# VH-VL binders against o27280: the designs that were tried, part 70

Target 1, 266 residues: o27280
Amino acid sequence: MDSMNVPEVLEIKRIVEESESVKTFIFSWDFRREVRPGQFVMVWDFRDEKPMSVSLIDPVRSEIGISIRRVGEFTDRVHGLSEGDLLGIRGPYGRGFELMGRDILLVGGGIGMAPLAALADEATARGMRVDALVAARTADELLFLDRLEAAGVNISTCTDDGSCGFKGFAHERLLTLEENHDMAAVCGPEPMMFQVMRILDERDVPAQLSLERYMKCAVGICGQCCLDDTGFRVCAEGPVFWSQELSRVREFGRYRRDPAGRRVPW

## First folded at step 3 (VH-VL)

Design a53 (framework fv_libevitug)
Fold by ESMFold2-Fast, scan of step 3:
Structure a53 (fold): chain C 266 residues (1-266), chain A 123 residues (1-123), chain B 110 residues (1-110)
Amino acid sequence: as target 1 above (266 residues)
Amino acid sequence: QVQLQQSGPGLVKPSQTLSLTCAISGDSVSSDSAAWNWIRQSPSRGLEWLGRTYYTSKWYNDYAVSVKSRITINPDTSKNQFSLQLNSVTPEDTAVYYCARDLPEYYYGMDVWGQGTLVTVSS
Amino acid sequence: QSVLTQPPSASGTPGQRVTISCSGSSSNIGSYYVYWYQQLPGTAPKLLIYGNNQRPSGVPDRFSGSKSGTSASLAITGLQAEDEADYYCQSYDSSLSGYVFGGGTKLTVL
């Protein structure tokens, strides 16, 4: 793409408060530069640049949305911005989700619902049946329920503490849901995604999973984005991977690496 | 250092369950860096991976699609071994069966193999 | 019936270079690492090459691997009589959700 590697300075058109810790920043977008669910952009606050998944894709209004959880100095600064303020946006990058069949299951944990909300919009627009399992620690951390409901999605919820829906983890709730789907898409904490992948594999449901942890690498520096045993470059070959690809990656769902390359459990 | 020792019957009748065991020395079956595989070899089908078991916070199994409905691979942490059970065997299951370890050090290539066990399925 | 395709046989004389090919598709070799195993008569396979081109400790540098697109090759330089064996390639296949092997190549040292 012509401007893909140069940040475009865009005005924040609208901010949606998704929760106490999550905001969606909405920008006008020229859809001659195509964006697909599952892709990410680099967000630049004129000090630091971080990868963020695209959570809203609206060609009718000519808008994209980027959902950001407040977790550190960069995201704290971005959360302090107002409508009319400027951010640099570079991208989109990465492989988006592929839709197949007529029925799709979405399984999202926390902020992982962000790219899945964009996928839900596209799937429903295509006339697919969409079931979503939305998981979080507490009811206040469940994201995009109103948006999914407005799209006609069949929603199931679970919270670790039982404050909304099923009391338990996403994979425990999944075991109580309909077993038959043409495909699934999964995004959330890696331990959750690993457990969900195992169940979907047993049900012979092809699944695509989004690996956001590796998107911290700088685009254009391929060695920083490689998966442990496959050599995949997340910015070029991910962040979305098929479950069969991830079943061979022992790092997936079990450990991450510290700066010294040592295994650190989730 | 690590050795895999196989045991089990060499003759199984059609429709019965084939049962083999692989005893591990020099490593733990519950080591979270290793996976424990069963592979068979026959003149007609060549080398076929059947499945694996491995431990993280709990046990996981992966099975080849061709045997998934008939196969169980079970670890036994108390005896430091893992087993293969293959149900409803036919003469096409006649093969030399190997257990093998895969390890991250070798990009999950199978670095240690058992001696192999010839299993004949016939009446 | 093998998913990966190897020539059934190869031959060479001592001191020569021989190459054994392994062909797959985008669902296996095109996306995943390739491994090579040597099987001497009456023995279990032995890991010879992993990660496309890496050698385990104790494997002579006469053995080397390479991968391009959906195909891989094992090269043996300075061929020795003891290299006479069956050679198998292996990868992972996303459509089968499991490891897959080539049909094997019987290498004869003339």
Scores: ipSAE 0.000, ipTM 0.402, lowest interface PAE 18.6, mean pLDDT 83

Design a54 (framework fv_libevitug)
Fold by ESMFold2-Fast, scan of step 3:
Formats: C-alpha cells, sequence, structure tokens
Structure a54 (fold): chain C 266 residues (1-266), chain A 123 residues (1-123), chain B 110 residues (1-110)
C-alpha cells in the first residue's frame, strides 16, 4: 500500500540499551499494518535511510521495536537520539519467517539475534518449544538473553573468546547439541550461517536463514539485491530463505563482493 | 580453453537406465565456483534443464522436479568428469543430451557445452 | 509447451532489424535475469546475451537484449545471412526451483 512506501514520522517512545553498541528503539504502531518476525523497515534520520530488522512486535502494547548496532555515521547519529525525538519509518518489507512443527532452534550471531528475538516471542506465544543458540565474539555482545529467558526460551551461549558459555563458534557449539528440531531459523554473519546451514542439512532439519546485506533496494531499482547464481532479490524475495534455496547459491558463505564486484573471501 | 566431451550409448531400451559421461578438460570438476549441468533437447519439450552438481566443501546436487525421482548426477574427481544416470526410461526420454558448465561468476548461464549425444529410447 | 513463450518463427531480409520476444511471469523473468542463446544447425547452443542486456566477448554489437516487467526481447540489427539459427531465452523459475527455457524461435534470413 501507499503507507508502506511513504515514511511515517514517528516519535521514539522508549529506548532500551541492549549493550554498549546496540539500542532498541520502540515506537507506537498501528497493527492494521501487519508486521511479522523476519521483516524489516527502512529507518530515515532525515539525511540517510537504512534497512533495520524488526526486533519487537507487541500488539498488546501497540508497539514495535527496531534494534540498531552502532557501526558507522548513520547509526552513530541515530544512537545520539533521545526519547521524544523523531525518525522516519516505512515498511514493513520482505518475507518473514514461517513457523512449522512444535520444536524449533534459533541460531543467532550478534545483531542477528534481533529478528530472532521477535520470532522467539511469536513461537513461545504459540506454545512451541524454543531452543536458542546465542553466539557473539565476546560476552558483551550477547543480545536479548534476559528477554529470551523471560519468554521461556531454552538458552545456550557461545563466545569466540570464551567469556560466556561455550568457547568457540556457533557451528562448533551446535555440533555438541543433540536435540531434534522440526525447523531452525538462523541469522548472523554469513560465514556463521553457512557453517550452521551445513550441519542442519546433515541433520535433515529444514532451516530458514535471514540475509540482510542486500537490503538497499527494498522499493528501488532491480538487480542490486541479487544473490549470485539464482538471481534472488533479497528485498523482494527475502530476506528470509529456506536452506534448500541457499544450497544452490555458490557464493553463499564463500565470497562477498567489493564495490567493484570482485569476489573477496569472508 | 575449457572443453566438454560426452560419451555413452545412443540406444536404450524402455525401462532400462540411460547413462552418459562428460569429460572435462581445462577446468576441474571440483572447482568451487563452477557448476556442471545436464540439459536435454527434444522436439516435443524443447530445451529442458535436468540438474547439476557442484563442489564447495562437499558435493551438492540439484535436480529438476520432472526427473527428480529417476535421476542421479555424479562427479568423479579422479577422472575429472561427471555422469548422468536416468532410470526407468520411456520413449519420452528420447532427446539430444548436453552437458554444460555453468559460468563461475556473477551470472547463471551456460558458457561451455558438450557436443551433444542423441539418445533414442526404443525396443 | 515451454515455460517461457517465444514466437516459433521470425524472418527478415539482410540489413533489416528483427526482434524476438520472450514472455514469462513474476516467478521467472519478472524476478530473474534473462539470457539468450544462438543455436546453429547441428551444434550446441552458444551464449549470445547475459544479464538481460550484456554481450560476451566476440558477440557483435548488432545483437542486444532488453527486459521490461515479465517480458524480454532480443534485437538483431543489420541482419546477416549467418544469423539464420534458432534463438532461445533462459531464466530461473522460483516455483519450479530450476532453470527454464523458451520454446525457441527459428530465424530465417530471406
Amino acid sequence: as target 1 above (266 residues)
Amino acid sequence: QVQLQQSGPGLVKPSQTLSLTCAISGDSVSSDSAAWNWIRQSPSRGLEWLGRTYYTSKWYNDYAVSVKSRITINPDTSKNQFSLQLNSVTPEDTAVYYCAREWPGDYYYMDVWGQGTLVTVSS
Amino acid sequence: QSVLTQPPSASGTPGQRVTISCSGSSSNIGSYYVYWYQQLPGTAPKLLIYGNNQRPSGVPDRFSGSKSGTSASLAITGLQAEDEADYYCQSYDSSLSGYVFGGGTKLTVL
């Protein structure tokens, strides 16, 4: 509709500090515009517009939340805002996660836990059993642990440096977990997602993976949000893809593209 | 220069297995940026993609829905080749069969093709 | 018939412009790149156009591709006798999870 393609100027109702580098910005939301876990919105600070995953969907309070990590000029400006300040929001856009079965696994790395936190809320509200593997470089970067625990999620953690939980990478921790799951949802750095997908494929667990790196053309020009090999448009067909779809993409998890279009290893 | 050379029987009886091999020169079948395809061409169905095999850290196969229950595509790294096996053939499987390399770049097109093999399914 | 629709035949005289259409749907051409192949009698298809409108090395500039919505076109300007061939479009189809081809267009140079 028209409301999805025109930014609505919304007041920041509340800000939650998730970590030193991550904040969740909470807005009143009219749920006549449906929002599903895994979808994203375009956030406009009146200078630049960037895609951000929806991390909180609360129809009881009529609120959505958007979690933003401080990594550059745009995010630095947004992190400088206070409750009562204004941001432009348009959307939601993209394919959300689909829930199936009764027991699900969430595997999130860093800020990739943001869309998975919203999914965890929906899954637990449906009475599903949710296991979450929360991975980060350090303990300080583990996100949403209190929120996941409050929702009744069974949590495993791992950090690269061993500062919390298992010492190692998400895929190494996953190899030590022996539970059966009906599906998995994965979001995080692409090399992590690739390794996790391979393990889940071997276990015959259907997985949905969220690819956020190609969201610049959500309502724009064709071709900019395409994966190698298949021509999938992340903003139109994603950001959520089933593992069966991604196994055909030779570039996934192996290479990224620099601005000149050259393959660069992760 | 990359070249693909096909070999295999041109005559197969109904209900038997169709088996073709594609030998690769100038590239490796385990090149992690390439995919290796089988495509057939018949007057009734035109060009029809059958499936592909490719290597990353392990081998993957993708198959067209129309043949998925009957088809196997196998790489052989020691001989630098890949094969097609199609079970339970019928006269409708009569076609020219091509092997082809899928471009190892930003686009998904067939850049090198084998010479083609006419396979007739008849008693 | 084929998933992508092409006219079965096209014709022209030397020097003319000929256009070959390829029509699909949102699950293929509407979402994915289009490729064109030329097949001379008794030979395998050869890549002519990739990525909707790009030419590989060795393809003359009188061949061009375009795409709009769910349809694509191959244009041949300055038609020559050696252009007499079958032409096929190709894309990917998300509902079929595989590559799809047009039915082919036999171009006759009169």
Scores: ipSAE 0.000, ipTM 0.409, lowest interface PAE 16.4, mean pLDDT 83

Design a55 (framework fv_libevitug)
Fold by ESMFold2-Fast, scan of step 3:
Order: C-alpha cells, then structure tokens, then sequence
Structure a55 (fold): chain C 266 residues (1-266), chain A 121 residues (1-121), chain B 110 residues (1-110)
C-alpha cells in the first residue's frame, strides 16, 4: 500500500446535490497520487474523521469527488458546508475494484452506487460494455442515473416500493436479467449484497463486493477487522473483496453485532 | 433438541485410517447458520481443533495446519451426518475425539459424547 | 504445549472468588473473541462464556469473563463444590489459521 497518513487541507471546489440526502463534494487532486474506483479517503471536518468512498475520478480536470449521505452528526455538519470551505482529506486507502473481461455488471443500492459510478466511468472509458442495476427503497433515492446514462451505461432500476422500475429488491430484479457477464461489482446494504452474491455465484460470475465496515480496518483504526469473527479468512485489507472470499463467511449478510458483541439478525 | 451422536472404532493400527461419524438430530448438516467441527483431546496436546465443514452457498472445509495433509471432513446430507477420516495415524493420534456444532458467533454449543481412539500395535 | 497459557491448577473454598487467567498474543486473544468451557470428569466440554464476556442461557451469573489486551480471565464468585472441573479458554489464531485452546486449569474446591 502507498497511502498518505497526513491530512491535506483542501478547498471544496464544487458541490453537486445528487438527492435531498446525498451531496458530492469535488476537490482539485494531484494525480501523481493515484486514485482507483473502490478506494476511499478519510474526510476530516477538524473535529471528526470518517471514511468516504471516492465517487468521481477525473484526471482530465484534475478532480476527485466524494459522495456523502446525511445520516448523523458528522455528515450533517459536512452537508452544511459551502463551496470555498475547507476539509481535511487523507488517502486514498484500500483495495480498489479490478476490471476484467469485456462485459461488466454493476449492482448498487443507495449510496453504494457512489463507488460504482466511478467504476462505470473507468469501464466505459476502456470500451467495456456496462450494465448497471440501480436499486433503492424509493425513486428519489436512486443515485447517479443521469451520470450513468451520459457514460453510455445500460441501466435497470428497482425500488422496494415500486415508485420507479421493477417493484422489489435488487436480487429479485437480478433474477429477471438473463444477461451473461465476465464480472460483477456490487455495493450496497450487506443483506442486499449477500443475496446478489448468491445469484452471481450460481451463474459462475466472479463478483467484487465493497464493504464499508472494512474501510476502518484498511487504515488501522479497527483492530478486529476480519471477514468473519473467527478469522478463518485472516483480516484482509478491504473494502473490496472477491465473492469467493465472502461466500465462505457464514455471518456475511445474515447477522451483525450490536455494541455488546451479541449476534443479531439484519 | 440438538444432539450429536458419534460412532466408529476405538482401536486403529499405526499407518491405517481413523474413521468416525457424527449423526445430527434436531438440526440439518446443511444449515447455513452452523459449521460442523472435529476436536480431539489428549494428555500431551490438550484440546486440539482439527477442522470443520459448513454450507453457505456451497460446501467448504477448513483444516488445522497440523493435520491438513492427512484429514478429510465430509458432510452427508442424505443421512444428516458428517465424518472424519484421518490417514496414516501414529500413536500420537491417540485421543478422545469430539464432534461439535459451531454457530455464526463462533462458539461450540453442542458436543458429541466423545470417542476414545487408541492407536496401538 | 498450548498456544494460550493457563495456570495448570487453581483452588478455593466454597463461597470464595476464584480467577483463572488465559494469556496469548496479538495474533489470537489480542484480535479475536475469547470463549470458556467447563469440563466435568468423563464428559464433553460445555460452553460457559462466549464473546469474551457473554453467558449462554442456563449458566449462572456467578461466572463472568473479561478480556484486556492479549489476556483474558474467567471469574467464579460464590464458589460451589460442583464447580470442581477443568476450565479451558479458546480463541482463534491468525498465524495458525485455526482455533486454539489453552492448556486447561484444574479447579479444586477444597
């Protein structure tokens, strides 16, 4: 790994409102420090530091973008910032996605489309055929549709409530898609990713899955990061993992831990 | 209720294969919430984990490095059981062998009754 | 020889507190959960503590577990005659890629 552990204070160059709850913050970036889709940075508001996936990688404009969903105190404060304000950024960190083959499937849920949007840009720039399944609870939570369309991506949508596209969950929609792919990339809520992974395994499609909870392990601030709590797959640097690694993990997508360490269902 | 019942010979000659079976009742060997383990206990080595088999989307095995070259653990879904085969045994393999269920939070909550296996003559 | 170190024996009288230690390294206890098992003579081990400090249903609250750094301990308060048994700690070890057990502690109730 070639990560920088000192935050650089950067000016917010532009803010794009992706939805009522999601904003993309755009910064000038020196691409002598390479960034790949699936990697993340630590965002510091001079009070707290949180990992955020890189959602835009634009070497032509010398810009990166970081998409942030408003879900708590830190993200509420960051959403209150304006163009010209400062944030500390360090990284990039973690393993990014690896592109292989000619035809790729992206499956994203909610904010999970953020790192996949960056991947879609790279894949289409390489001349790959890209199919994207974009899933959310409601139509207003579907993200990056205009950006994906502009890139030439073939888009399918689904919403839990049926307000846009297929009515149902991502894995239910995936079962109605018969297209063959050389690889897949998946990012979203863990139960969604688990169900999607099972279908892709059955179809013999190698998949890469991005797990936000392993981002802290990659920067060394989580001392107990493992693919499962037994550690049979020694703690691996995330956030991107191959499906053959995760299919062995009995806990993935089925159970989580509460603050006391007790097993609870999703 | 979950019960694990072991069967197999208690005496094995050096260089032969040790074979034990664990029959499961009250749960399915293909339950995706469980892994099925073999653990042995001897005076010289104490408790020693040997390996496990489990089902997620397909079957997997994990084996302890000390026995990996000689061990096979196999599920049998039709009989709802799993087995241990340990090849090329030596007197150092003399131990009480236990099968055990492991749940997602990685504890052995049900154990078989134990089988004393003596490797001699 | 065991990867996790326990005292070979411990003793107490009824009503007293006894503590059994389990020492490891960063590759096991320092990174992973610790479990404790009670073994009565002629029986299989029985789960006593999981997830460092949690009790299964049916285990009395006088049994408790704790973990700090690379060490864990089992505490038994209000010691009873029926607590006379062997006690084993267990964790996972990343360098061995498998479960590891302590050497066991024989608890004698005097």
Amino acid sequence: as target 1 above (266 residues)
Amino acid sequence: QVQLQQSGPGLVKPSQTLSLTCAISGDSVSSDSAAWNWIRQSPSRGLEWLGRTYYTSKWYNDYAVSVKSRITINPDTSKNQFSLQLNSVTPEDTAVYYCARELYDSYFDYWGQGTLVTVSS
Amino acid sequence: QSVLTQPPSASGTPGQRVTISCSGSSSNIGSYYVYWYQQLPGTAPKLLIYGNNQRPSGVPDRFSGSKSGTSASLAITGLQAEDEADYYCQSYDSSLSGYVFGGGTKLTVL
Scores: ipSAE 0.019, ipTM 0.554, lowest interface PAE 7.6, mean pLDDT 86

Design a56 (framework fv_libevitug)
Fold by ESMFold2-Fast, scan of step 3:
Structure a56 (fold): chain C 266 residues (1-266), chain A 122 residues (1-122), chain B 110 residues (1-110)
Amino acid sequence: as target 1 above (266 residues)
Amino acid sequence: QVQLQQSGPGLVKPSQTLSLTCAISGDSVSSDSAAWNWIRQSPSRGLEWLGRTYYTSKWYNDYAVSVKSRITINPDTSKNQFSLQLNSVTPEDTAVYYCARETPYEDYFDYWGQGTLVTVSS
Amino acid sequence: QSVLTQPPSASGTPGQRVTISCSGSSSNIGSYYVYWYQQLPGTAPKLLIYGNNQRPSGVPDRFSGSKSGTSASLAITGLQAEDEADYYCQSYDSSLSGYVFGGGTKLTVL
């Protein structure tokens, strides 16, 4: 029946340090419960609960991984845990990525590479050609490069400061890359995703974008965030949306709302 | 869309309890996507975080060590607001008090109330 | 005394570059993100920079942040009269289990 709404208490089997600020927590998983790249789980430290994307799906070892950036009190507490400690995991939730065609592009910014790393594993296992554009502010914040290389992914990097690969933003680097892709998957800061989406639309490449702000909508925590600016409900359950769906949302990547409720540019 | 509106007296006598309220619109005080904070500002100490309240499976409170013995922050889900109670005030508690929303995934304050000047004097 | 140290004042003329420093320790800036707030007279602080160097929507690109070790900096290029304000850095401190602010820097545009 319905087991997803109650956290399962799982032992941390292994911790992989991805960078100074990012760790992947690995758990044994019963794959009778399906999990797909792009889905998320609620991670519970017995005090607070936060949504986290699934970054590793390994049916051979019966493991899932959840990558967490140290950015606040909750994530600081979780980063203090060791192998053998316990966390509550609820899920998976949300709409995952759909693979189509033979050649795919992944564009990830910072921790947004986490769900894309899981997608890269599945795509390469299916024999697809995978190009990944990995973007970060600095070289030490580029994530999953070793894992992507081991999977046979063609990697391009860019950093804002030029410390690794192209100097500049993801969308600027994308303009210089080969454009023969059947689909793209994009995850990162919303302004980055919007700029990337526009380029992919010009190339007639269907794109799927993962939006962290819709993860809570998928589990019913903040239902009002699923409405567009006309008051009409535009969201099917996220966090993954096709670019065609997002083009109808006037606020995506273009605008936020100020305290007065006015739309202001990103 | 999120707005924080503060209310409370601007004058409090020494040794009494300072009480302020922050009304929330555009979000729920019990939303586990946010924490609800009190921050004050004085010429002598600058900006000083006082504490927060937030909901997961139950309510939690965190308080700054400097005020921990005197402070209570309480949510009111029926009125969609949260309050600050600071006991045994002294003239050193004179400050502009702000309520603020904290993002769930990072340690920054994305919406602030208008601020309330509280003067502690006889 | 604030936990994070900022110069109490900074100044520049229109068009110049100004930097404001924020110094901490391994328990705060050395381990956690730095945020910057701008406060115009009579208003609440407004988020200017998050995640060390990211700009919220509506913040001009002449504002930038950086972090190295236990210190952070806010840079303002092409200084304008409207940038005259107080600037505050903020981080989390693991030894205090709470949020910490810098003492603030009053920026004067001459």
Scores: ipSAE 0.000, ipTM 0.364, lowest interface PAE 21.5, mean pLDDT 84

Design a57 (framework fv_libevitug)
Fold by ESMFold2-Fast, scan of step 3:
Structure a57 (fold): chain C 266 residues (1-266), chain A 121 residues (1-121), chain B 110 residues (1-110)
Amino acid sequence: as target 1 above (266 residues)
Amino acid sequence: QVQLQQSGPGLVKPSQTLSLTCAISGDSVSSDSAAWNWIRQSPSRGLEWLGRTYYTSKWYNDYAVSVKSRITINPDTSKNQFSLQLNSVTPEDTAVYYCAREFYEGDFDYWGQGTLVTVSS
Amino acid sequence: QSVLTQPPSASGTPGQRVTISCSGSSSNIGSYYVYWYQQLPGTAPKLLIYGNNQRPSGVPDRFSGSKSGTSASLAITGLQAEDEADYYCQSYDSSLSGYVFGGGTKLTVL
């Protein structure tokens, strides 16, 4: 059956080590099936199921990639797998990024660069000019630089500690980049995205931001993925939102919600 | 700018082989982000996808079930073109034939000018 | 026979909104992207919409696509005389292992 609600058991075709803490798991995927940059899948290790953004879409090789950062028991188990091992994949889910114009800006923080790497591949394949601002705490946490360079992306980097590129935060680096863009796509820690959004709003650049929090909920558990003020369900109406939509959400950039829906400071 | 230019005969006799060629400019037939398709259009069947050829580490072909036993789509990297061979044609194969580039998500973003092929004796 | 169903004709007056539907099943539109093409008389089809709702460079924003379940729609706002053409939807069908097109809709601008 082609139901998106039934997991397919897929063989891990290839594993790419992106950093000490991040791996990309690559699976065969019929390119004709819906999957877009910014969408996510549910990854099932036959014990637990977790949402993961799609970080590679290769229609010519008929492959998708899912980049996973090691942060807990589930991701630790998945990082222990090898090529040839099996995982369940269900999806895709959520709204993906929309491309507009000729010149686009990508701003990614840490693992948030994963869905943006897939978007960069599509944008460059479509003949768009792509500028990427890649941010991390340290140089060894900068992700996808070789892949972005191979795609022809114009790369700027910044690290909190100054170990690579600009010393400082993404929004501080963005202030020194006065280039005009037709749109931007942003993914990373929510406080970073909030600061970046404010700068892009002042520059009249429409931005799309990916809110990948609380995707632990299945689509059927409707209320747990809601944003305050607007009632948007991240897994159904997101995770990608236009900046105009997020401008109306008071919690954006200020606090997050736990699985019980309680406000938790960043 | 990508451009596709078709060439081939406009009249083919029943039981013979239909042969058409599509020359590509502005892209490579072996581009790893594109596939190269043949699509036909007739009053009786409408728009009908026939098949594709594409390169990754090697050449692959996909063909529509309706023509799979009679069709071959071949790339020619030295001439930057690809061809359609359709065997044992019948009057039902009378159509306007288009070559088309399939790009990224499977959209047909550039089309050839079309070739009207009439199958009659 | 087409596996994707479109109305054979549609009409509108300049400035109005027109929608063209495309109905399929779980083996095509329900699982796969929908694309839309415009064909002027004597010309090849031209891509209008890809990926359900995306516009190629150079396509006016008055053309938009949408998809819900096993059905898709093309909307044309601010209808103009030059929009008079045939419109085709396209998807992939897993049971046929190939791309499929709708039967086409002839749009007349009155």
Scores: ipSAE 0.011, ipTM 0.555, lowest interface PAE 9.2, mean pLDDT 84

Design a58 (framework fv_libevitug)
Fold by ESMFold2-Fast, scan of step 3:
Structure a58 (fold): chain C 266 residues (1-266), chain A 123 residues (1-123), chain B 110 residues (1-110)
Amino acid sequence: as target 1 above (266 residues)
Amino acid sequence: QVQLQQSGPGLVKPSQTLSLTCAISGDSVSSDSAAWNWIRQSPSRGLEWLGRTYYTSKWYNDYAVSVKSRITINPDTSKNQFSLQLNSVTPEDTAVYYCARDYPSELYYMDVWGQGTLVTVSS
Amino acid sequence: QSVLTQPPSASGTPGQRVTISCSGSSSNIGSYYVYWYQQLPGTAPKLLIYGNNQRPSGVPDRFSGSKSGTSASLAITGLQAEDEADYYCQSYDSSLSGYVFGGGTKLTVL
């Protein structure tokens, strides 16, 4: 039941500065409340509540981490907080990633690496071989490279400006990767995810994609969370979808919605 | 291990309602990673998907166009089962009926099937 | 008529390779994953291949799947007598908003 989900006020145990615009907020967590990679929580700063993907799941240290990019008033306020300050956390919510086979490809763009970093930890703990394609506009925006390397992940990078790794977009780099994978997980800007999804489908690699679209509600009916042709609510049926589901959505990768609900090209 | 066990009458008269139940062991009917399907098989139409029920934040149903006006698939969380009701049956509805689980979050494959129930529609 | 087209029968001798085709359109196989089921006489269908080419635990590597454009294939190498069964392909169809099956292929091991 929704009425049974009340925010818990948690102390910020540690803050990791991932880049100039991204921080990971770490909290002590009671793992009697199960959390899986790909799930999200509602973060409450006592003024506004926003959904954020879980980026660290560490039962050994009893810690959960939430990575937040500074993109608006809410996230700017949260970035102003320090260790010892309080935030409300409600959840977790949504469908997590599913793991299958022995080899997985992760394709992350920008902050989309956050839920994939948690997935990488689970996949390596299960003995899977993990390859990650980490994409960003510039080298300074590549996230979690040290953490992925420490986990034993095989890393490829690409940047739009060529400042690190392959010069170009994620889907262009993916075309040069000839490795066969049992599955893939993808998270990043929708245009990137759409292009990557098409390539993976043509290669017969089953893919899960996480929609990091702006969400206004955790579980309830919400017009901005609903996808065009399917009626999927990202917060209820997502945020993780198989590529087969997203290939049916005319809006995915082609359009976004303005505040009036009109379709606007990416 | 997950098992699906079907029950219901094997004989139904034309114009009446066909009713079958599928009991689930080893998984929950309200599992948010699973969907619960009815599929039938006849010599004239082969394998035919009829519909499914599944839970995320609430219950949803998807129904095949061919039966949408006559079909209801209902979960029962207290008994951990789901049922099929097909109204106004005709001899064309004679088939072996299967219940099956698929995984929407794991490639939409049907990995567990019930034993099947032959339903004959005849006066 | 089935939405996906399979040959009604196929045959081979022990040790040979047999391929079963499944043809669709852009609204199904061209856009969605393909699954394969094996049905032994008197039993429910059993999942054999999912996600175009993946095998569940317990399915021998003699079975493989592939997909190209609007068509898919199931290949069986080292054919054995126990492989004699009906084989069905399955996909999703966006115009019908539901799962669709092939008409089935009866495989005879001669």
Scores: ipSAE 0.000, ipTM 0.393, lowest interface PAE 17.7, mean pLDDT 82

Design a59 (framework fv_libevitug)
Fold by ESMFold2-Fast, scan of step 3:
Structure a59 (fold): chain C 266 residues (1-266), chain A 121 residues (1-121), chain B 110 residues (1-110)
Amino acid sequence: as target 1 above (266 residues)
Amino acid sequence: QVQLQQSGPGLVKPSQTLSLTCAISGDSVSSDSAAWNWIRQSPSRGLEWLGRTYYTSKWYNDYAVSVKSRITINPDTSKNQFSLQLNSVTPEDTAVYYCARELPDYGMDVWGQGTLVTVSS
Amino acid sequence: QSVLTQPPSASGTPGQRVTISCSGSSSNIGSYYVYWYQQLPGTAPKLLIYGNNQRPSGVPDRFSGSKSGTSASLAITGLQAEDEADYYCQSYDSSLSGYVFGGGTKLTVL
């Protein structure tokens, strides 16, 4: 066993401001430790540890990047760090995306574009045609547009309020896009992913969806994640699952659980 | 309030097909997160789950291995009901048959009244 | 035969505590939620406990569930005459890809 599940203390090499609320932290990385788009690392600030998706994978520069949205105390502290400061990193963990075919669709909402940006880099480097639908509530929450454009990705945008691109939700915009894709990868709010999955399933496009809430299963709390709380489940290591696995889960995109185990709508 | 009302024959001859129907009121057979189950109960086998049907993006069925080759559970959205068909019955299929609603993690929270099915010539 | 093992009978007097066990394996109780059902004579089973230890609305707090490892228990405190019934545990079994029930326990209130 190569990894003893111990955090490595790494220096923040560079910080990129993606938006007012999102930063990408870049570290030197030893690529003898393989990392794939869709995988995550545990980020330790020496007080708390949180899972974060890998958003940049650059073997040529020997760098990885981790994109973090400022949403709470841990992320506020990390956003306060500077180049040269230290963070503990362990991993990578989890099942990443698999690329297939020649033409692929990426559908991302908000920070969900972070793991999809890494996937876009790999797909374009392999000579695949990449269409990306980037969705957010407002224009200010759209992420990675310049990076995707620089990579040669065909970009469509939508915002709930119409401040950039199509006015409406991701699934509404998807209905207006061409259907010729060999696979799709989807990451964002669970209700968005559910609606997108339904459309892709009707088009017979195999889709892979990344579920943040299953990241802790991959670090050994349980060896595999059970997707349906009632036991008629597809058990697989997250955070990335195939749409065929998720389409059987009765609560996906519709309900979450409160602390008492009751169903509550999203 | 949700209620399940069962109907079907009480006597079936060996080798024939058993057919039972469960009519749903107060809920939809295609409602999100509900699954619709058939369970039977006999002195020799106790409570035995037979299978279920449910709708997410499309219809799915799950069947118990012991009956999988003989069983079909079908929803009917126009009549708001679901049915059980069990082929090639034997006297060992004699049991009280129940339909039941299942919610995720809550188990089978609403049951039909039960139908005694006797398999005899 | 039942996949989950329950004692065939249990008894107590009014006011006592009784416990009904349900034993399984790692492929069922060890990995999945346990449910308990009460069946009064001549009626359909009624959901009594879900999610190992949760009570549906209308179930008295005298009833409680617990799970440890591959076994589960139903506890009834302050036993009453109306508690005389058959009790069944249920879980999912991954090796059978289906729901499984215990053989049932006939509770007699003496």
Scores: ipSAE 0.012, ipTM 0.565, lowest interface PAE 8.3, mean pLDDT 86

